# VH-VL binders against q9vp47r84to249: the designs that were tried, part 3

Target 1, 166 residues: q9vp47r84to249
Amino acid sequence: APFLVCLLPMHEQIDPMSALEILKSCDSELVVENSPSGIVYINLPRFKQRFAFVTPPVGRGNELIALDYLKVCDTTLLLTTAAFGDDEIFDRWGQRIFNMMSAQGIPTPVVALMDLESINPKRRPAAKQAAQKVISKLLPEEKIMQLDTASEALNVMRRIGGQKKR
Key: E = the ipSAE of ESMFold2; O = the ipSAE of OpenDDE; V2 = 0.75 times the mean of E and O plus 0.25 times the DockQ between their complexes.

## First folded at step 1 (VH-VL)

Design n5 (framework fv_nisevokitug)
Fold by ESMFold2-Fast, scan of step 1:
Structure n5 (fold): chain C 166 residues (1-166), chain A 120 residues (1-120), chain B 108 residues (1-108)
Amino acid sequence: as target 1 above (166 residues)
Amino acid sequence: QVQLVQSGAEVKKPGSSVKVSCKASGGTFSSYAISWVRQAPGQGLEWMGGIIPIFGTANYAQKFQGRVTITADESTSTAYMELSSLRSEDTAVYYCARHPGSYWRTFDYWGQGTLVTVSS
Amino acid sequence: SYELTQPPSVSVAPGQTARITCGANNIGSKSVHWYQQKAGQAPVLVVSDDSDRPSGIPERISGSNSGNTATLTISRVEAGDEADYYCQVWDSSSDHYVFGTGTKVTVL
């Protein structure tokens, strides 16, 4: 059965489609089908896994719709970014939705950190630590995963495929 | 257990419309999608359209676009299919069927069917 | 439009094996589901996601899907297996559910 994944941006300026393009690069043998409704299907034969990716609307007023997406998904891929500095791993939307998720029976999340290559190399360790600190407030055992390269994308897909199915 | 109960048989004249209901019980209504599939006498299964309430979308087969409207009322756990501009060729058994949220590509439970007869 | 082609009928003796094919270009890249419909009844899901059996479906019913052909296999056929069988996929390019043309299985 396909594994249903919610791509949930924790910052309104994150383009979830950019994350999805990186994920698509993870294997030369995968098959991708795009739906007019915006659902993206990825078949990974090497993992014996089929995935369907959905993206809720984001921003003020879309909180309940986003939570409804999370209720039906098998897992959530939380997208965070280093592009806006250590103090802005989550924007106001991200902070609100993250707090609301903790009050729901949300499926096991996977956390991705993007855009490390866009920041000064000297600041990358601090950015990783800032992102981990934010996540650890509500998910102390969860470790962030980098998502910038095809090899990192493969690790993220493997992690997602290993989550408990609803 | 999950159960889908449809409204009773209808006899309609050409040019009229019909609205069939499908009431769901068991499971959370917002956690699944509902499709409508028809079967003319002695023929195969034909998907007409479906609604995914949590995504706010209804999708229709091209053959029925402009004539079919599918809606859902989460407060009553009821889905509806309305087919307009009826023709004798629309005589068929109309089924509602459920897609579980995480497996919405399969039809895991079906209603009993509603016979709609279109005759002059 | 994407179309699933099935043989119109398959005849099989009790205790033998029936094989029902579902053909389409690159169907192996899609998840195929199978439904059994007995006369006067609604369809029943018998195989999901190529090869998974829902609870209550006997082990002698199995599925496979590769390349351009998906197959439903019914081993040790019983009279109660007599029915119409339909394969089904989701066509993501059009947001459409596609059913096969159907196969009538007769047990004689």
Scores: ipSAE 0.008, ipTM 0.549, lowest interface PAE 9.3, mean pLDDT 84

Design n7 (framework fv_nisevokitug)
Fold by ESMFold2-Fast, scan of step 1:
Structure n7 (fold): chain C 166 residues (1-166), chain A 121 residues (1-121), chain B 108 residues (1-108)
Amino acid sequence: as target 1 above (166 residues)
Amino acid sequence: QVQLVQSGAEVKKPGSSVKVSCKASGGTFSSYAISWVRQAPGQGLEWMGGIIPIFGTANYAQKFQGRVTITADESTSTAYMELSSLRSEDTAVYYCARESHYFGPSYFDYWGQGTLVTVSS
Amino acid sequence: SYELTQPPSVSVAPGQTARITCGANNIGSKSVHWYQQKAGQAPVLVVSDDSDRPSGIPERISGSNSGNTATLTISRVEAGDEADYYCQVWDSSSDHYVFGTGTKVTVL
C-alpha cells in the first residue's frame, strides 16, 4: 500500500498544491498518478516507496473534515510559510487545527517551511530561526525543514519515507 | 472474510432512476475505496465511478457525470450507486468492487455478485 | 482516449498454452491487472501488477508486460479455464480505470 501523507496548511494562504509541485521536483524519474478523489500518488524509485498525498479543505468550518483526513494518514506534513512574517508561522486556522490534532495524538509530523526564497536574503536566517522557535514550543524534538528547492524536497520525501506506517 | 453483497435485480421504465446498494462485510469498509463497474449483455466491463467512504468523496467517469451519484454510509458499511434518466442502453449488470490499495488507482480485489438492471417500457 | 485492445477469442486444446494479449501504446509503462469472468459470475482477479498472482490462483496462470503488449499466459489449460478475460489499467491522463475489450477463451 502507499504511504499516506496529509498535506496540512498551517496558514490559510498556503496553497498545498504549490508544496506538492515542489515535492514533485525531487527526482526526474518520479512517476505521478492522480486519482479521481484528488489524491496524488507519487512513486519514488530511489526509495522503493509509493506515496499518496491528500489535502484537506482549510479554514473556519473545515476543522472536523481536516481531522478525518488526519485520522487515516500515516504521517502529516505541516506546511508553514515565511511570507507573512514571524508572527504568522501558524495563523489562527493553524493554531486551531494544531490544538485539535494535539488533543487526538498527532501522527508523526514533519514540518516544512516555505517561501524563504521570497524574503530578503539577509533576513532568511532570522526568519528560519523564528519559525523553529515557534515549532520547538509545540513540538520540542522536531526540526523545521526548508521546502523551496528540489534538493530540499528530496530531504522532505526521505524524512516522510522513513516514518513508520500506521 | 471479505464479502460485498448487492441488492436484487430491478426492472425500470425509461426516464426513471435506480439505486443499487453494496454492503461490505468481513473487512474494514472505511479503509478501502469502492468502485462501480457495469456490463451490458454480451459486452465488456465499463467503469462508472468510485468513492472513498472515509472522505465521502466520489468521482465519476466522464460519460456518466451528471447522471450517476455514488454515496456511502459508514454506519451500515454500505455504498450506493444511483443512475438517473435511464435509457434502454443502461440495461446491464452493475457490480461494486473494492480497490486493493487505499484511496485510488489500483486493481479490484473483491467484487459483489452483480445487480441486473433492466430498462424497458 | 486510451484503449486496451484484446483479441475477441482464443481457442486452445486441453493441456496446451493459451496466450491472451492486451495492446496499447506504451502499456509497459503501466501496471496491468487481469480478471477472469466465468458465465453468470462476477469477475475474479487473477493477475495484479503485471505478474503478481493472488493467493488461490494456480501457478499455471502468469502475466508479463513490456513495450506495447501485456500478455496473460495460461499453461496446461483445463476446461475450468474457459472464461472471458479482461485486462485493466489506470489512465492518469483521463483519470479513468480502463478495461480491455475482453477475450473469450474456449477450451476444445
Scores: ipSAE 0.006, ipTM 0.506, lowest interface PAE 12.8, mean pLDDT 85

Design n8 (framework fv_nisevokitug)
Fold by ESMFold2-Fast, scan of step 1:
Structure n8 (fold): chain C 166 residues (1-166), chain A 122 residues (1-122), chain B 108 residues (1-108)
Amino acid sequence: as target 1 above (166 residues)
Amino acid sequence: QVQLVQSGAEVKKPGSSVKVSCKASGGTFSSYAISWVRQAPGQGLEWMGGIIPIFGTANYAQKFQGRVTITADESTSTAYMELSSLRSEDTAVYYCARGKPYYSGRSAFDIWGQGTLVTVSS
Amino acid sequence: SYELTQPPSVSVAPGQTARITCGANNIGSKSVHWYQQKAGQAPVLVVSDDSDRPSGIPERISGSNSGNTATLTISRVEAGDEADYYCQVWDSSSDHYVFGTGTKVTVL
């Protein structure tokens, strides 16, 4: 059975498909299968593992269905971005869904920070620390993973694959 | 633009089973439940049950519990409704429709299939 | 079991206002949806969540929901509004969607 991963944007302007393209770059030998339902299957022979990526609807009014996706998935990859500044790691959607995840006892997610490579090198440490600070308020032992390059994508895939299956 | 396209009309004998399909197209991911609703000639709409495809679990109206089975095939974006032990009073148009999962309870059915006429006669 | 009661029929002259009621105990605490069904066609969502109009639905169609009665209002009625109308709610006590008994709107 594939390892089921929810791609959950923590900002409504994050395109989860852009994160998925970076993840696909992790290995030249992987096989991608797109289903008509929108589920993206990635077979990663290196790890002898198959992943299925799903994305819930995002935005106000979609909280309960997003939570249902999270409850069924083996793990969640929370997508954050440095593109909108240090004070907007989560938008209002991100704040709401993150608080709800904590209340519902959903398994500890993996957190990715995108677009760090697109900002001035001098600002990157501050942006990463701002993202870490937001996450640490509810998940004090979770460390944010950068997701911009193929090498970083491989680390994220390995981290996801190491989570416990439901 | 999302569409739901159903299989064609069926004529069945009493005591047999019928399986109707509902294929979703024109969207990336169907993030909603698929419900089945029937309408006997000259009668109103009656909810039969629904399924959340990624969960694989279905919920059924009490009247149909034990006779209806709703399934989904994610690889083909197709939901199915199988009704067994058919009786003459099962003659109806059967619709599939998209809505939020039944356990969330708030969502309207915003997209409907064209309907499938099932006639049960001896 | 939870039941939604609608009048069987409503007759209205062109240009006048038709009002279709959907009655049930404490229906105002639920989200009510309304569907229009023309002869030989699948139902079409015309009002969701008590009063929201889907894109493409004319402003002369509106909804309200309070206490024990939800109402679909069609103002400036046109011949094309002749159809059956159904209200719908989710009943959390039974985990079921419930449809109203339906109302035939005739434009004379």
Scores: ipSAE 0.000, ipTM 0.473, lowest interface PAE 13.9, mean pLDDT 83

Design n9 (framework fv_nisevokitug)
Fold by ESMFold2-Fast, scan of step 1:
Structure n9 (fold): chain C 166 residues (1-166), chain A 121 residues (1-121), chain B 108 residues (1-108)
Amino acid sequence: as target 1 above (166 residues)
Amino acid sequence: QVQLVQSGAEVKKPGSSVKVSCKASGGTFSSYAISWVRQAPGQGLEWMGGIIPIFGTANYAQKFQGRVTITADESTSTAYMELSSLRSEDTAVYYCARDTGYRYSLPFDYWGQGTLVTVSS
Amino acid sequence: SYELTQPPSVSVAPGQTARITCGANNIGSKSVHWYQQKAGQAPVLVVSDDSDRPSGIPERISGSNSGNTATLTISRVEAGDEADYYCQVWDSSSDHYVFGTGTKVTVL
């Protein structure tokens, strides 16, 4: 059975397909199967693991559906970005869905920060720190992982694969 | 090519139960939602419920909740619909149908051939 | 409960246009799917997500959806278009699929 991962945007303007493209670049030996349903299967021989990536609907009114995805997945990859401002790492959707996850007792997720490469190099340290500050308030022991390059994608895949399977 | 093949016609007595199977071939079974839809003679289509095998999530229409059980066996790529406490008004053709995605709300792109269940004394 | 109302029957001459309506409050905010069912056969998807046509479905069949009415349009009707037609939506408030009451199309 594949390791089931929910790609959960914490901002409605994040495209989870962009995250998937970066994750697909993590290894030249990786085998990808795109299903017509939108599930992306990734076989990563280096880790002896097969992953299945799913994306719930996002936005107002989709909270319960997203929560159902989270309940059945082995882990969740929270997608964040500072591209919309250091004060908008989570939008209103992100804030609501995270509160619901916490109330349900869903296992601690992995957190990715996207789009740092699109920010002026001199501002990237401050943007990363702003994102980490938001995450640290909600998940004190979690360190945000960058997700822009192939090498960063490999680190994210390794972190995900290290979670306990349901 | 995806194909859904259902079990054969059944004749049942009132008060008994029936279990209809739907075997999927060609493509990924586990990631698609499988729904059950019935049609009484001369009547319209009525959704009973569905399951997403990879998520293990079964969802039932209110009218059938408590009487219907929908399950899936990923090892045989087969979905099942069991209806208990049968009544004469349960006489219908029962269809399985595949959602086009891994979630509910998308159209049914493939249908089984249908299974006639007749409930009579 | 959310209900989709269709006319029970529509009669149309060969070569003319048949229009089948599917009515419900604010149905234009939902994605409507359409199925064709010929006697003794399983339904076949003919229009998805309001107006998308699946592979193999002729261009004569089209859909639209706005306000309180979704419409399936069959242009240049042929005898082979005789069938029952059903609209369908997912009702997120109840987490249920809802089928329309069905419309019998007769080509005379």
Scores: ipSAE 0.005, ipTM 0.479, lowest interface PAE 14.5, mean pLDDT 84

## First folded at step 2 (VH-VL; framework fv_nisevokitug)

Design n4a (at its last look DockQ between E and O 0.04; V2 from the best seeds 0.00; counts 0 for: pae E 13.5 > 2, placed apart)
Fold by OpenDDE, look of step 2:
Structure n4a (fold): chain C 166 residues (1-166), chain A 121 residues (1-121), chain B 108 residues (1-108)
Amino acid sequence: as target 1 above (166 residues)
Amino acid sequence: QVQLVQSGAEVKKPGSSVKVSCKASGGTFSSYAISWVRQAPGQGLEWMGGIIPIFGTANYAQKFQGRVTITADESTSTAYMELSSLRSEDTAVYYCARTGYLDSPYYFDYWGQGTLVTVSS
Amino acid sequence: SYELTQPPSVSVAPGQTARITCGANNIGSKSVHWYQQKAGQAPVLVVSDDSDRPSGIPERISGSNSGNTATLTISRVEAGDEADYYCQVWDSSSDHYVFGTGTKVTVL
């Protein structure tokens, strides 16, 4: 069975499909299968593993739906971005859904930081450090993973594939 | 449209404590960190510490470690700074200021009006 | 500790250009922000991220940063520009916000 991964934006303005596109670039030999149901399957021969990606709706009113998605997923890929300037890493939606999923248990969390390459190079180290500091407060055991390049995407896939299934 | 409104002036005796409040309005409270910066008469600006309300953990300048406590109440969008064991050297205008904590980048874009704290015998 | 050094004062005639420096080791690798503080008022952000200008700040005010020196430039100085100016950075190694020593700009 494939690893079922929930792509969960911690800010409602994050497009989870952008993350998925980066993940799709991690290996030239991967095979993508799009289903009418909205599930995206990725076969990664390099790891001899298969992944299934789902994206719940986000925003106010969709919290319970998102929680339902998490109940069936093996992994939660929390999507964050460095690109929003004055926006928080966790907006009101993100904070709310995080609190709610924390209460019921988060399925094997992995935290990704996107769009670091889009900000001023001088600020990237500080931005990454700040992001990690925030995540460390919420998930003390988790290290944030960059998700801008194909190489980084491969690392994320490796991290997910190395996790124990639920 | 973002505003930070601080509590009124205080007069304190040496050895006592003071607690200053800072209420934010006109924008998001949880999206930013609130810092406290003081300025002694005729002197420069000095950062004391800050808090990210959504996470509740404060960071302090080494100089004030153990003597200052910064807290926040998300329900009222209010941050607090308590300084204990007051000395005459603590006489200053105390400002709260908003700053980003990610890539909205460690500058103070909005300031409170300041709170004068006078410490005298 | 990381320290920012500014000249104590700068005097300038109306219509001329005032330059305020902020010096520190390798400050060019950091993002420098500038504040204007008029007498009896709270500081106001006038330059962010070395050279960005917040809304409402006149184009006469600009910033630059390279090497060991950041500079705030006020062109065509007016009487209303008389104020104290502070540079500021965030030091990642100590997680401290650091302000410069401040510069008093006097319009002659």
Scores: ipSAE 0.012, ipTM 0.585, lowest interface PAE 11.1, mean pLDDT 92
Fold by ESMFold2, look of step 2:
Structure n4a (fold): chain C 166 residues (1-166), chain A 121 residues (1-121), chain B 108 residues (1-108)
Amino acid sequence: as target 1 above (166 residues)
Amino acid sequence: QVQLVQSGAEVKKPGSSVKVSCKASGGTFSSYAISWVRQAPGQGLEWMGGIIPIFGTANYAQKFQGRVTITADESTSTAYMELSSLRSEDTAVYYCARTGYLDSPYYFDYWGQGTLVTVSS
Amino acid sequence: SYELTQPPSVSVAPGQTARITCGANNIGSKSVHWYQQKAGQAPVLVVSDDSDRPSGIPERISGSNSGNTATLTISRVEAGDEADYYCQVWDSSSDHYVFGTGTKVTVL
């Protein structure tokens, strides 16, 4: 059975396909298969691991649908971005779906921060700290993981594959 | 043991629609894709489309785009295929078939018995 | 547009070996699956993922796939092997399942 992963944007402006493209770059030996239903399968021989990635619809009105995705997946990769400022790590949608996720007892997610390398280098330490502060309030035991490079993608894939299967 | 049981044969007039059902039993329904494959008399197998019930999404072969609707009802473990604007060339046996679970997709491990749809005036 | 070409028919004497080809550009990079269909019956999966046999399929039915050709091999052919055989892939460029043109195996 593949390890089923939900790619969940915590901001409506995040394109989950951008994250998936970075994840696909994590190893030259990986095999990607796209399904007719939009599920992306990744076989990562390096870890002897198979993954299936699904992406729910996001934004107002999609909360219950997105929650259904979260309930069937083994884990969730929460997607955040530094690109929209320190106060937009979770937008209104992200805050709403996270609150619903927490109330349903869904397993602790893995949290990715994208686009840190796209901001002014002098601001990167502060932006990273601001994102971590937001995450620490909600998930005190979770450290954000950068997801901008292939090397960082490999670390994220390792962390995802190490989660408990449901 | 997985079984797929389809609705009975149908005779339809040109221009009408047909809806074929496929009831699954044994094993998990929601996480397995159900596809529809047809076979005209004396011809080969032709994939029409499929659905994964838990995700509620259907995908269609380009040839059937706009004429085929595939749905699933989790409460009854039943998938449906509806083909509209029927023509004589749509006379065929229609099969439902299950793909493997998520870790072994892209082949059809269980097939329904087939439903003959005859389009005649 | 990805097409899987099979010979229309193969005739083989009992006890001999039937080889059924499935040709397409670079088919060796795809997982190829094979189905047996006897007259009036639904297809039955006989080989998955190029060479894996589902439970209940005799070892004398085997598959291989490399380059531009996948091959289903039936050793020690019996009368019960008389059927139509189809190869099948999933084509990522079209997001379609594609079946081969079919091969009728006749046992002489």
Scores: ipSAE 0.006, ipTM 0.513, lowest interface PAE 13.5, mean pLDDT 86
ESMFold2 (binder alone), look of step 2: mean pLDDT 91; pTM 0.943

## First folded at step 4 (VH-VL; framework fv_nisevokitug)

Design a1
Fold by ESMFold2-Fast, scan of step 4:
Structure a1 (fold): chain C 166 residues (1-166), chain A 121 residues (1-121), chain B 108 residues (1-108)
Amino acid sequence: as target 1 above (166 residues)
Amino acid sequence: QVQLVQSGAEVKKPGSSVKVSCKASGGTFSSYAISWVRQAPGQGLEWMGGIIPIFGTANYAQKFQGRVTITADESTSTAYMELSSLRSEDTAVYYCARTGYLGSPYYFDYWGQGTLVTVSS
Amino acid sequence: SYELTQPPSVSVAPGQTARITCGANNIGSKSVHWYQQKAGQAPVLVVSDDSDRPSGIPERISGSNSGNTATLTISRVEAGDEADYYCQVWDSSSDHYVFGTGTKVTVL
């Protein structure tokens, strides 16, 4: 029974395939199967767990499709980025879909923050805090996880695999 | 429990198109994929394509790409298979069948009763 | 184009064992599923994931898969086992379902 994960970008300029490449780096024995239908299967032997990753279309007009993905998935990995500054952790798409998720009662997601390694080291604490503040408005108990390195990817995969299966 | 019920037999002329329906009951439509498999008289099973209704994505066998369109209507729990540019070689029984889409299972656990499509002039 | 080859027919006497092979390069690395189709009926899944039996399928029917050959074994054959049998895999490289050529089992 694979664990179905929705990769949901909270910024239209986030490439979810970039996030997936980082996740794939978490284990040298990981087995990947790419489906032309857009589903990426990852077998992670060390956790004795199989994952299926799906990515909804993003941007205005795709809100209902994205919500349909979220309702079917076992969990959601929200992708945020530090690349565009502290006041743009979510863009307008991210804000809209996040508000809709809240209204629909979508299960508690896992939240990843990308691109901290790409910004000035002096600015990283502020960027992480800005991202945490945005998430805490809806999910006060949820802590943002960094997703830039293979070791961080392994921690994210472990967190995802520990969520309640649908 | 799970039941797939298909539309009735059809007789079509060469060059026309046919649209076969498959209505699912037993409450699993959104959690599974629906595939279409055909069987010409006295011959074997041939996979044509499938759809994952919740994602709106369809995947087609190379042989049928460009001639087959598979769609689904979640409000009625019904999947459709439309085959265009019909030839006499398309005379077959067409089955819908349930498959998984979560990386497994990659098998057909429940099948419709089949729809005979005859292409003749 | 991955192809599954089955013998066209197998004849077996009542009470004996029928063995139906499904051949393909490195098929042992794939999960093989088997279907029984009686005349005028839709196929029925009789073996999933190489050797697992769905609910309602008698223990006389079993499967195995290794190397280049998967095998469906029907022991203590009965008249009601007369049918066409198809093996099937999912080919991950093409994201396509592939059926075997089919075997007609005759109980004589």
Scores: ipSAE 0.006, ipTM 0.519, lowest interface PAE 11.1, mean pLDDT 85

Design a10
Fold by ESMFold2-Fast, scan of step 4:
Structure a10 (fold): chain C 166 residues (1-166), chain A 121 residues (1-121), chain B 108 residues (1-108)
Amino acid sequence: as target 1 above (166 residues)
Amino acid sequence: QVQLVQSGAEVKKPGSSVKVSCKASGGTFSSYAISWVRQAPGQGLEWMGGIIPIFGTANYAQKFQGRVTITADESTSTAYMELSSLRSEDTAVYYCARTGYLRSPFYFDYWGQGTLVTVSS
Amino acid sequence: SYELTQPPSVSVAPGQTARITCGANNIGSKSVHWYQQKAGQAPVLVVSDDSDRPSGIPERISGSNSGNTATLTISRVEAGDEADYYCQVWDSSSDHYVFGTGTKVTVL
């Protein structure tokens, strides 16, 4: 059976399909299959693993639907972005859904930070630290992972594949 | 034991609507998706659309887009298919059928007994 | 539109082997599933993912899929195998479940 991953944007401006395209770049031998339910299946031969990515709807009014996605997945990949400044790693949607997930109990998450490569190199350490501080308030032991390049995508896929399957 | 039990046969006039139900028992209603597949007399199987009850998301075959509505009620473990603007060509046995939505979405592992809908003037 | 072509009928003697083909361009790159439908009854899944046999389905029933042809094989045919058989795939280009044209298996 495939490893089920909820691809959850913590900012409404994050396109989860953009994150998925970066993840697909991790291996040239990877096979992709789209499903009737809109789920994207990725067979990654080098890890001997199949992944299924589900993307819940985002924004006000979609909280309960997003939580329904989360309860059936093996893990959650939280997508954060540096594109909107240090004060907007999560937007209002991100803050709300994250608080609801924390109250409900969720699978062990993996946290990705996008768009660091679009920022002046001198500012990247500060932006990454700002994102880490947001995550650490609720998940003290979780280290944020950068997700901009193919090699970073491979590290994220490896981290996801190392989680315990439900 | 998984069972899908459908409502009884219907006779309808052209231009009317029909709503067929499919009640699931055995297994977890929230862990699968329900599709509707029809079969006209002496013909093959034709997929109409499906729904994932826990997400409330439905998708439809292009041929039926705008005429079919698929819904689900989790409290009663029942899925529904409503077909409007009925034509004599809609005379068929209508089946509900189950797929997994995350782990096995590509095939139908259990089927309802079928509901005959006859459209005639 | 992606179409799965099956022979309309196959006749087989008891104890012999029936082979039902399902043809389509590059069907070997897709997962093929097979259903058995007896007269007046709902379809029953007999093979999933090309060759997997669901619980309760006899070992005499098997599947294969390569190139442009998927095949359902019924060995040591019994009278109870008389039915219509349908192949099925998910076609990601159209987002549709596609069923084959169906094959009536007659046991003589």
Scores: ipSAE 0.023, ipTM 0.622, lowest interface PAE 7.4, mean pLDDT 86

